# VHH binders against EKC/KEOPS complex subunit cgi121 (cgi121): the designs that were tried, part 162

Target 1, 174 residues: EKC/KEOPS complex subunit cgi121 (cgi121), of Schizosaccharomyces pombe (q9p7j3)
Amino acid sequence: MILPLFPETQVHVFVYENVSNCAAIHEQLISQNPIYDYAFLDAATILYKKQVYSAIIRALEDRRDEQMKTKTIHSEVILSLSPKTEISSAFRQFSMTKKSKNIVVVKIDSKLTEEEEFERLDKLVEGNRVEFSDEELQKLIDFKVLKKNYKLDPSTLENPLASILSSIALRGYS

## First folded at step 16 (VHH)

Design ze25 (from zd4 with K53T; framework vhh_7yz9_2)
Fold by ESMFold2-Fast, scan of step 16:
Structure ze25 (fold): chain B 174 residues (1-174), chain A 120 residues (1-120)
Amino acid sequence: as target 1 above (174 residues)
Amino acid sequence: QWQLVESGGGLVQAGGSLRLSCTASGFTFSSYRMGWYRQTAGNEREWVALIATSGRIDYADSVKGRFTISRDNAKNTVYLQMNSLKPEDTAVYYCTARLYDKYGPTEDYWGQGTPVTVSS
């Protein structure tokens, strides 16, 4: 996708369900194998496409303004999903773990087409790719996890989009 | 003060073999992921082979089946055995050491680079 605020930046987002090799992927992420240079998110934490794009935009703004708190743009995306500026908390809340079953994968600054990135990523992820859509994400979300991560009350949980986006945009300022 | 010292590069005919070595000092070698990257003029460094602290190994598709990476923690040395060399393997080869915590890389060290030239 092309982002209006960052039209020169290539962004690809992929969703995988029923992933059987999360422990192996997690080991590669700890080893920082460069072929795994993506943001790997636990799909249990993602409810909307706009949630992912808001975190990407925030990360790109922080990079533009030389205010990144992490060492890579992909790590900055993970941090940007969190309502707080604590790196350890953000990774615990949003990143893929060895126990994850469904994941959202983000690639920024790719020189490859979406299809080429998919072919590369399909060799790394042992799962079923699904459409990056609100409908598919809503099948994978864990509302208990979402409520805890964004401090949502029961009335907000029925329509949480605005609260989630505000938490991402106002991280560190509210 | 840290050091990574590469050796074993040079000139070789296509189809030949070379063994690169990289000896580390000044840090706890066994705690670092070790690897080999290469760079040709005008191009970015590309990874060739990586070996984790656990011993897990990964190879770039271009070298898989021809190159073998290994490490000897007692000697603080990582090796790259290069077989069936091709002219397109001509590059400067760099040894790298990377320390990770659960949030990502915390330290990166690079050797000076060792040139490898493969003639046809």
Scores: ipSAE 0.000, ipTM 0.161, lowest interface PAE 16.5, mean pLDDT 84

Design ze26 (from zd4 with K53H; framework vhh_7yz9_2)
Fold by ESMFold2-Fast, scan of step 16:
Structure ze26 (fold): chain B 174 residues (1-174), chain A 120 residues (1-120)
Amino acid sequence: as target 1 above (174 residues)
Amino acid sequence: QWQLVESGGGLVQAGGSLRLSCTASGFTFSSYRMGWYRQTAGNEREWVALIAHSGRIDYADSVKGRFTISRDNAKNTVYLQMNSLKPEDTAVYYCTARLYDKYGPTEDYWGQGTPVTVSS
């Protein structure tokens, strides 16, 4: 996909449900295996496509402006989902864990087509691919996790999109 | 060949102020993003303040309104003015320099760290 503010940047987003090998993937991420250079997110934390796109745009803006807080664009996407500017908190809140069952995977600056990335990821992830859509994400979200990560009250949970997007766009500037 | 020399750390009581300085040599300072990170024992380094070669500044939420980052390209020096210090600001503070291309960081330099202790 092509982002309006970054048309030169190739972005792919994949969603997997019922993943059985999250512990193995997590070990590869800790060892910094370059084959696993993606942002691996816990789908329990993602409610909207716009939430992921907003984090990607924020990370790309920080890269453009030489304000990345982390070493890679993919880790910057994870940080950018957080309403806080604390790296360890963001990773704790949004990264996949050994216990994750459903994941969202982001690839930026791919030299491969979306189809080629699908083939590659299907070898790394033991789970079922589903469409990256609000409908599919809504099936995988954990509202208790979402509420805690964005500090949402019950009234905000009825329509949390604006609050989530504001938290992503305005972190560190308030 | 490159060097980052930090100074200004020390012991201060809560509510006090300190100014950290970091002088660079061996690279084209004006082209690099400069910044300050801090680390407490048992925790990962966390970013504190960043200043891009363009002059854009960013602060971590924990220090916004209390700390000020600035740079002097003529002196190859980056500063961190720390006001209203709290015991939780106690950490080793690291000066950092990064060079960016279109695809992200290409060079990453770190100072030796300067300890800051804020007493209650």
Scores: ipSAE 0.558, ipTM 0.831, lowest interface PAE 1.8, mean pLDDT 90

Design ze27 (from zd4 with K53Y; framework vhh_7yz9_2)
Fold by ESMFold2-Fast, scan of step 16:
Structure ze27 (fold): chain B 174 residues (1-174), chain A 120 residues (1-120)
Amino acid sequence: as target 1 above (174 residues)
Amino acid sequence: QWQLVESGGGLVQAGGSLRLSCTASGFTFSSYRMGWYRQTAGNEREWVALIAYSGRIDYADSVKGRFTISRDNAKNTVYLQMNSLKPEDTAVYYCTARLYDKYGPTEDYWGQGTPVTVSS
């Protein structure tokens, strides 16, 4: 995908359901294995494509403006999903865990096509790839997790998109 | 094979204006994202303005409202109109080109740089 504000930046997003090796992937992420340089998100926390893209745009803006709080662009995406600026909290809220079953994987600055990145990820992730679409994401979301992460009340939960995007809100940009 | 040739740099008083030009040859200019970066002594190169092949434009916050990037595909040229110049704008300005293809962004092409000095 080519973002209007970042025309040179390649972005790929993959969704996997029924992943059987999350514990192994988590171990590689803790070990900081460079082969796993992606943002691995728990799909239980993601309801909309726009939620992911808003976090990506926020992370790219912070990188452009030299305001990144984390060491990598992929870590910055995870932070940017959180309504708070605290790094450890954001990772606990949105990152894949050993117990995750469905995941969303983001790659930024890829020099590979979507198909080539998928081939590489297919060797790392033991699960079924599904389309990155609101329909598929809505099958994987955990509304209790979403409500807790974004502090949604019952009235907001019927149409949470605006509240989620406001929580991710871009500093100094409209 | 490819070339990016910059012109228009020089010395100017604070509050003045300069127009930088960059003429490209050796590639299909209209398909490339064009842009301007600048570098001051002891600092990394920072982006100033980008214009996509589609005409989409992005500016660094430090130059918004003062600088204007444009392109002329018939002349294979990208321009940077610099108004209300400040001493802080003193830098070497670099023209850059990048193709976006199905395999992602290509390597950047860079010009040799043109110096801009803004005196107070």
Scores: ipSAE 0.000, ipTM 0.105, lowest interface PAE 18.4, mean pLDDT 82

Design ze28 (from zd4 with K53W; framework vhh_7yz9_2)
Fold by ESMFold2-Fast, scan of step 16:
Structure ze28 (fold): chain B 174 residues (1-174), chain A 120 residues (1-120)
Amino acid sequence: as target 1 above (174 residues)
Amino acid sequence: QWQLVESGGGLVQAGGSLRLSCTASGFTFSSYRMGWYRQTAGNEREWVALIAWSGRIDYADSVKGRFTISRDNAKNTVYLQMNSLKPEDTAVYYCTARLYDKYGPTEDYWGQGTPVTVSS
């Protein structure tokens, strides 16, 4: 999809379930292997497509406004999912771990087509690719994790979308 | 040619205030995002406050409500007003300037740092 505020920015989002090699991927991320320059998110933390797009838009706005706090746009997407501005907390809350089973992968500013990124990721990720859709994400979410990450009470948990989007858009401006 | 010079650091008692200043030379100040980071012994440098060329401001959660960042483009200076100081605010404070293009940071500059010690 083309983002209305950033029409020249290439954005690809991929969802994988039943990933068997998360520990190996995690080691590549720690070693800063440039082949793995993506935002690797734990799908247990993502409920809606709009949640991911809001984090991408916030990261792109921070890049435009010269306010990136991390070294890469992909790290900035991970930070932007958090209602806090604390980098280590955001990564602990939203990043893929060695124990993750389902992941969401974001690529920004790809020099490859979506099909070429699929070919590349299919070789890196040992899992089943599923559609990036609210229906598929809702099969992978952990509501206990979501509630903790966004500090949702019973009233907001009933309809969390607005609260999540507000948390992403307004972090640092309370 | 590029230089960021910090001043205003020192020793202060808990609950007190300090104002840090950072004066820039050798660049078009108004085009740069300015900011403050701090580093404690044995820890990595962490961001404190950022102010964009547009005037947009962001604060780390640990300093919200206590610190205020501002800039004076006519004087090529960025300020950090630090109120209600705590012993855990003890650190070397670094001024930073960053230029962005549409793909992210292109130039990044740092001052030499100014020490702040908060006694209990």
Scores: ipSAE 0.333, ipTM 0.709, lowest interface PAE 2.9, mean pLDDT 88

Design ze29 (from zd4 with K53N; framework vhh_7yz9_2)
Fold by ESMFold2-Fast, scan of step 16:
Order: C-alpha cells, then structure tokens, then sequence
Structure ze29 (fold): chain B 174 residues (1-174), chain A 120 residues (1-120)
C-alpha cells in the first residue's frame, strides 16, 4: 500500500486465521529473531482496515518527528493502536499472544514486494491467509475485547469506526 | 565507552576457511545476545548467525552446515568459524551485541565491520 502522507514508505498488511503456532511465534518475538521483524497483532482487536492504517500513520508521524516511544517502528504501530501512551498496556491489549488464533501482521520499510513478503510469512505462520478487508476482519473481531480496549459504550457502538479513529489520532491528548 | 573490535577478515580462495573474532568491552558481555551480520554493497545488512546469552544458536539458511558461531564469556569474545567459503560470502562482516527485554531490544551495539573477500 501507498500512504498519501508517506508515499516513499512501503507498507504491507497480512491477515491469517486459524493459526496453530502462535506460541512458537511469540517465543521468536521475545528472542527478537530478525526474521520476525513485523508487528504481530491479535485480530480479535482489529475491526477495520482504517484502524490499522491510522495506527501506521501515527507511528510514521512519530518517527518523522523523532518522538517514538518504542525501540522499533513495528512496536510503535502496536503502541499507536492504543488510546493511551502506556507501552505495556498497549502490548497487552493489541499484540499477538501465545493463545491468539487469528492475527494481523504489519511490515513497514520492506525492501521486498508484497508477494515476496507473503512467501516469507507463509513459512513462519501456520494458518490460512485471508484478504486484508473489512469483511474478513469482521469475521475475526471480538467485540468484547474491542469495547474494553476503546472504552466503547452503547451510544458509540453504532459508529465505532469514528470513535476508534479519534482515539488513535488523539493518543496522549485525552 | 562500549567497544566491539572485529578481527580475522581477509582474502581467501573458494573452499577455504576463515575465523572471525569480536572482542567486547564496556558492557556485561554475558547478558547480551551476540551475533554476526554481513553487508554487500547496495544491499541491506543480513543476519548470519546469532548466539543468545542462554546458549541458543540460530543460523541463516545460506550458511547452515558451513559456519559455526561460538562465544567465550570469560574473554568477552564471540567467534564465527567460516568453512567451505563461496564467492557469494564476500561481504563486510559486522559483530553485534543486543540486550533484550520482553518487548524487544533495549540496547544495540555494532562493530565497525571486517571485510571478507572470497575469490574463485
């Protein structure tokens, strides 16, 4: 994908369902194996493509402005999904865990084509790749998790996208 | 303050061997994951071999069976034994030291690099 505010930045987003090896992937992430240099998100927390794009844009803005709070751009994407600035809380809320079953994977600054990244990730992730689309994401979301992460009440549930995007854009201001 | 000093690079013919050494100072070597990366002109750095503070070792597929990484914590040194060298192994080799927590690397140190040229 090409982002209007960051046209020189290569961004790829992948969605996998029914992943059986999340515990093994999690171990590789903790050991910081460079092959696993991606943002691994729990799909239970992602409802819309725009939610992911907004977090990516916020992370890229923070990198441009030299105000990243985490060590890597991929970690900054995870932080940027959270309405608050606490790193540990954001990772607990949005990162893939050993118990995750469906995941969203983000790659920023790839030197590879989308197809080449697909080939790499398909070797690392034991699951079924599906299209990065609102339709597929809405099959994987856990609304109870979403409500908790963004503190949604019944009045915002009929327009959750606007509320979620505002939370991401206003991270650290509210 | 901190320092990583690589040595052992040079010119060798295809099929030959070299042993690279990297001596660290200024940090608690035994706590760090040590490793070797390499870079060819016009390309990004690629990892070659990693050795954790726990002793766990990982190799890139391109060097498995030919290269061996080891460490000596008493000497603050990490080694890369390179056997059956191929022309495509020609690169500048970099020693790296990383300290990890549960969210990723917290400290990341790189040596200046040592050139390795393999002729055919």
Amino acid sequence: as target 1 above (174 residues)
Amino acid sequence: QWQLVESGGGLVQAGGSLRLSCTASGFTFSSYRMGWYRQTAGNEREWVALIANSGRIDYADSVKGRFTISRDNAKNTVYLQMNSLKPEDTAVYYCTARLYDKYGPTEDYWGQGTPVTVSS
Scores: ipSAE 0.000, ipTM 0.146, lowest interface PAE 16.6, mean pLDDT 83

Design ze3 (from zd4 with T28N; framework vhh_7yz9_2)
Fold by ESMFold2-Fast, scan of step 16:
Structure ze3 (fold): chain B 174 residues (1-174), chain A 120 residues (1-120)
Amino acid sequence: as target 1 above (174 residues)
Amino acid sequence: QWQLVESGGGLVQAGGSLRLSCTASGFNFSSYRMGWYRQTAGNEREWVALIAKSGRIDYADSVKGRFTISRDNAKNTVYLQMNSLKPEDTAVYYCTARLYDKYGPTEDYWGQGTPVTVSS
């Protein structure tokens, strides 16, 4: 995908359900295996495509402006999903864990085409590929997790998009 | 070789002020983004304030309005002015320097850290 504010930046987003090897993936992430240089998100935390794109845009803005708080663009995407500036808290809230079942995977600045990234990632993730769409994400979301991460009350849970996007864009103010 | 030397830490009462300094040597200071991170016992390092080579500044929510970061390229020094200190600000403070290319950080340097204790 091409972002209007970052037209030279390659962005790929993939969604997997019923993943059986999250513990193995998590171990590779801890050991910093470069083959696993992606943002691995727990799909329980993602409700909208716009939520993911807003975090990507925020991370790219921070990279452009030399304001990244983390070591890599992919870890910056994870941080950018959080309404808070605490790195450890953001990772606990949004990154995949050994117990995750469904994941969203983001790749930025690939040296590969989207088709090649898809083939590579399909070999790393033991799960079922689904479309990156609001419809598919809504099947995987955990509303208890979403409520906790964005501090939503019952009245906003029915239409949380604006609150979530504001939390991402106004991180440090909201 | 490169060095980052922090100073200005110490013990202060709640509501007091401290000014941290970090002097760099061995690299082109004006080309690097400078910043301050802090770490409490049992926790990972968290960012506090960042200042880009352009002078653009960003603050963590917990310190916004109380802390001020600045840089003096002639002295190869970055500063953190800490006002209205709270017991929760007690931590070891680390100076950091990063060089960026279009894909992100290419060099990442850290100081040894300076302790700050804020008593209630």
Scores: ipSAE 0.581, ipTM 0.856, lowest interface PAE 1.7, mean pLDDT 90

Design ze30 (from zd4 with K53A; framework vhh_7yz9_2)
Fold by ESMFold2-Fast, scan of step 16:
Structure ze30 (fold): chain B 174 residues (1-174), chain A 120 residues (1-120)
Amino acid sequence: as target 1 above (174 residues)
Amino acid sequence: QWQLVESGGGLVQAGGSLRLSCTASGFTFSSYRMGWYRQTAGNEREWVALIAASGRIDYADSVKGRFTISRDNAKNTVYLQMNSLKPEDTAVYYCTARLYDKYGPTEDYWGQGTPVTVSS
């Protein structure tokens, strides 16, 4: 994927369903194993491709401006999904947990090709890879989680895209 | 070799003010993003205010309008002016220094922390 504001930045996004080893992955993330330097998101929180790209752009803007609040660009993507940008709240809301079943995995600035990252991730993630598309994401979303994370009222749940993107872009006022 | 020395913490009543200072040595201060984080018992560190080497500033929503971050490159010091303090601001405050390249942070330094207690 090529981002218009960051054309030199390599971005790969992978979606896995029916993941059986989330507890093992979570253990590796807690131990800060550099092999697992990716943003591991719970797919229950992601409805649109544009939602993920908006968070990536926000994280890259903070890196450019020397304003990252977290240690890595991948952690910054997780923070950037949150309307409030509170670190603990964002990680609770969007990060993969030991009990997650479907995940979205983001890699920024890979030295590997998309195919090489895919091969590497397939060895780390015990699940089925699906296309990163709005159609596939909509099969994995939990609308109660989405509503809670973005404070959506029932009237916006039928067309929440603008509200979600505004929450991410406007830095904390949704 | 590097040091971050924090000062200015203490006990203050709600509605009061404190000014935190953090003096750096052992690295090229003017090239580093400086910042303040805070940690309450049982919680992870949260960011409070950041000031880039360029002077660009960002504040957490909880402190915006009440706290002001500034830096003095000649004195190798970053400041946090805290006004209209609330009991919820009670925390240990940490000074941080971060060097960036095009891929993000390359060096990340932390002070020992200075406690701030705001009484009701």
Scores: ipSAE 0.638, ipTM 0.877, lowest interface PAE 1.6, mean pLDDT 90

Design ze31 (from zd4 with S54G; framework vhh_7yz9_2)
Fold by ESMFold2-Fast, scan of step 16:
Structure ze31 (fold): chain B 174 residues (1-174), chain A 120 residues (1-120)
Amino acid sequence: as target 1 above (174 residues)
Amino acid sequence: QWQLVESGGGLVQAGGSLRLSCTASGFTFSSYRMGWYRQTAGNEREWVALIAKGGRIDYADSVKGRFTISRDNAKNTVYLQMNSLKPEDTAVYYCTARLYDKYGPTEDYWGQGTPVTVSS
């Protein structure tokens, strides 16, 4: 994908369902193993492709402006999904946990092609790869989690896209 | 070797003010993003205020309108002016310095922390 404000930035997004080794991946993330330098998201929190892209754009803006609150661009993507800039809360809301079953994985500034990243991730993730599409994401979402994370009322749950994107774009300006 | 030396912490009554200072040595201060984070007992470190080398400033929502971050490149010092202090501001405050390249932070330095206690 080409981001209009960051056309030179390489971005790859992968979706895995029925992942059996989330506990092992989580341990590698806690130990800060550089091989696992990706944003590992719980798919229960992601409803739209645009949700992920909005968080990526916000993280890239903060990197450009030297305003990153976290250590890496990938952790900044996780923070950027949250409607507020509390680091620990954002990670609890959106990060993969040892109990996750379906995950969304983001790689920024890869020196590898998309196919090479798949080969790499296939060694790290024990699950079934599916298309990064709104249709596939909507099979994996947990609407109770989404409602809680974005403070959505019942009326906005029918069409939450604009509310979610506004929350991400206006994070830190509220 | 780099150093960040913090000062200005202490005990203050609710509604009072404190000014924290952090003086840097051993690196080109003017090239670094400076900032303040804080940590309360049993919780993770959270950001408070950031100031980029170009002067852009961001504040955490909990301190907007009460705290002011500033820097003096000639003195290699970053400041946090804390006004209208609340008991919830009680924490250990950490100064940080971060160098960026195209791909993000390349150096990330932290002070030892200075305690701030706000009594009601």
Scores: ipSAE 0.576, ipTM 0.852, lowest interface PAE 1.7, mean pLDDT 90

Design ze32 (from zd4 with S54T; framework vhh_7yz9_2)
Fold by ESMFold2-Fast, scan of step 16:
Structure ze32 (fold): chain B 174 residues (1-174), chain A 120 residues (1-120)
Amino acid sequence: as target 1 above (174 residues)
Amino acid sequence: QWQLVESGGGLVQAGGSLRLSCTASGFTFSSYRMGWYRQTAGNEREWVALIAKTGRIDYADSVKGRFTISRDNAKNTVYLQMNSLKPEDTAVYYCTARLYDKYGPTEDYWGQGTPVTVSS
């Protein structure tokens, strides 16, 4: 996929359900193995495609403006999902854990096609790939996690899209 | 060859002020994004304030309105003015310098850190 504001940046997003090796992946992420240079998100935290794209756009803006807070563009995507600026909090809120069951995986700046990235990623992730769509994401979301992460009240939770996107886009601009 | 030397840390009472300085050598200071991070024992390093080569500034929520970052390219120095200090600001403060290309950071330099203790 190509983003209108970043047409030269290649972006791939993959969704996996029923992943059995999250503990093994988590160990590789802690050890900073460069083979695992992706943003591994817990699908329990993602409700919309636009939520992921907004975080990607924010991370790319911070890279363009030379204001990344984290070490890699992929870790910056994770930070950018959070409504707050704290790095450790963002990672606790949105990153895959050893106990995750469903994950969203983001790759930025790939030199490979989506199919080639999938072939490589399929060797790392033991789960079932599903379409990156609002329908599939809505099957995997945990609304208690979403409410806590974005500080949603009951009225906002009924239609959270605008609130989530504003939280991502306006983080740090108070 | 490169160096980042922090100074200005120390012990201060809550509500007080400190000014941290970080002087760079061995690289073209004006081309680098400068910043301050802090770390408490047992916790990951957190960012505090960043200043781009263009002068654009970002602050972490915890310090916004209390801390001011600035840079002096003629002196190769970045500053952190810390006002209205709280016990929660107690940490080792690290100066950082980062060079970017269009794909992201290409160089990432860190100082040794300067301790700041805020007494209640």
Scores: ipSAE 0.692, ipTM 0.887, lowest interface PAE 1.4, mean pLDDT 91

Design ze33 (from zd4 with S54A; framework vhh_7yz9_2)
Fold by ESMFold2-Fast, scan of step 16:
Structure ze33 (fold): chain B 174 residues (1-174), chain A 120 residues (1-120)
Amino acid sequence: as target 1 above (174 residues)
Amino acid sequence: QWQLVESGGGLVQAGGSLRLSCTASGFTFSSYRMGWYRQTAGNEREWVALIAKAGRIDYADSVKGRFTISRDNAKNTVYLQMNSLKPEDTAVYYCTARLYDKYGPTEDYWGQGTPVTVSS
């Protein structure tokens, strides 16, 4: 998707299932290796493409308005998925962990094409790439995790999109 | 060479007030987003309040309605007025300055921190 408010911003989103090296990736993220400058999300937390795009838009708005709470645009995307303003909580809720099996990877402001980013990521991620689509994401979601992260009641779990998007858009606000 | 010098921390009783000040030198203060973060022992730094060069302000939920951030470009100073202080506000408070281009922060400066202790 082209972001109407950010038409000059290149955004690439990749989905990997059955990733075997999440522990190794996590170690590189802790060591702040610049090669791993991406938002690595646990796919268990992502149900819709719009959820990821809403977080990206929020992060880009915060960057535009000089209101980023974290060090990089990619960490701001992770924060922006959370309904709360606590950075550590957001990362615990949405970031990939050593135990993750399926991940969503976001790259913003790439100087590379989507194909070139895929070639680069393919060297870093030991897993199977699948299409970034609602259909594929729904195979990887953990509804217990989703319910907990967004404080969803049982009545909204069958159609949670609006609640999730509102939580992202209104993060930390009244 | 840049400097950020915090002052105004100290000991205060619950329900009291403190005003923190942070004076900048060595860079064009008016071009930077200013902010306050805090850190308690054993925890990561958390943001408290941010003020952009154009004046846009954002507060963490834990301090909203109690703390007020402001800046004085003529004095190269950012302030944090802390009212209705609670024991959980006890932390080392850090002043921050960030320069933004269209790709995000290009320069990121941190003060040495000023301790605030709120007694019950």
Scores: ipSAE 0.421, ipTM 0.785, lowest interface PAE 2.6, mean pLDDT 89

Design ze34 (from zd4 with S54Y; framework vhh_7yz9_2)
Fold by ESMFold2-Fast, scan of step 16:
Structure ze34 (fold): chain B 174 residues (1-174), chain A 120 residues (1-120)
Amino acid sequence: as target 1 above (174 residues)
Amino acid sequence: QWQLVESGGGLVQAGGSLRLSCTASGFTFSSYRMGWYRQTAGNEREWVALIAKYGRIDYADSVKGRFTISRDNAKNTVYLQMNSLKPEDTAVYYCTARLYDKYGPTEDYWGQGTPVTVSS
């Protein structure tokens, strides 16, 4: 998909449920295997498409402005989901773990189509692909994790979108 | 080839100040994003402050309002002024220089690190 603020940047987002090989994927990420150069997120932390897009936009802004805090654009997406600027905390909060069951995968600067990336990811991820939609994400979210990660209170719980987006957009400025 | 030479670390009491300096050679300093990261015992390296080639500055939440990053392109030097130091600021501080193209970082250089110990 094409982002209006970054029309030359290719972005693909994939959702997998019931993934059985998260431990194997995690080992590949730790070894920094370049085949796994994606942002692998725990779907328990993602409630909205806009949440993912806001983090992508923030990461692309930091790349454009030469202000990336992490080593790759994909790790910068993970950091950008966090309301705080701490790298290790962001990775603990949002990254896929060995125990994850459902994941969201982001690819930036792909020269492949969405269909070609699906074919590639299907060889890496042992799970069921689902649509990247608010409806599907809402089936996979863990509200206790979401509340903790964004420090949501009862006043924002009923409609957390604006709070989540402002946390991402204002990271490091509030 | 390239070098990053750090100085200014040491021992200081809580509430005190230190100024770290990092002088670069062997590359076009003015074209690089400069920055400071720190690593505490048992933890991963965390960013502290970044300054882009055009002057844009970002600070980690933990140091905002207490630390100031600046650069002097004529001297090929980046500075970190650390005020109101806390025991939690005790770490090894690393200077970094990063070159960007439109796709992201193309070069990423790191200093050897300079230790800072803040006593309570």
Scores: ipSAE 0.653, ipTM 0.874, lowest interface PAE 1.6, mean pLDDT 90

Design ze35 (from zd4 with S54E; framework vhh_7yz9_2)
Fold by ESMFold2-Fast, scan of step 16:
Structure ze35 (fold): chain B 174 residues (1-174), chain A 120 residues (1-120)
Amino acid sequence: as target 1 above (174 residues)
Amino acid sequence: QWQLVESGGGLVQAGGSLRLSCTASGFTFSSYRMGWYRQTAGNEREWVALIAKEGRIDYADSVKGRFTISRDNAKNTVYLQMNSLKPEDTAVYYCTARLYDKYGPTEDYWGQGTPVTVSS
């Protein structure tokens, strides 16, 4: 996908279900192995493609404006998914854990083509790749987690898109 | 005050070898991921080699098989042994120390850089 505000920025998003090696990936992320320089998200927290892209756009805006609160663009994407600006809280809410089963992986500013990233990532992730689509994400979401992360009330749970996007866009203003 | 003191850079002919050293003070060296990055004029810094606190090692594809990173926790020193040097390896080499928690890097230290020039 081309981002309207950042047309020169390469963005790739991958979805994996039934991942068996999340603990091993988590160890690599703690050590910040550059081979694993991606944003690894728990798919239980992601309902829409637009949710991911809104966080990416916010992170890229913060980088452009020299306002990043984290050390990498990928960490900034994770922070940007959270309605709050507290880094540790954002990572607890949205990052893949050693116990995760389904993940969403974001790559920004790749040195590789999308096809090469697919081949590389398929070697790192022991799971089934599925389409990055609202349909596939809907199968992996945990609505209890989503409600808690975005503080959704029962009246908005049937159509939470606008509330989620507003939370991402307005992060840090209250 | 933390310090990273680099040494071992210089001028060498293609096919030659150099050993870079970086001695740390002012923090618990054994807890940090150590590494080497390099920067050529007009370009961003790129990673060369990393060594984790537990000893796991990673190399950039461009140096794999030619460079060896190692650490000596008793001496608070990280080394980069550079063999079969190419003109493309000409850069300023930076020592780096990084502390990680479960959410990513928490402390990030950089040396002043040491120049390496490889003549053809």
Scores: ipSAE 0.000, ipTM 0.159, lowest interface PAE 16.0, mean pLDDT 84

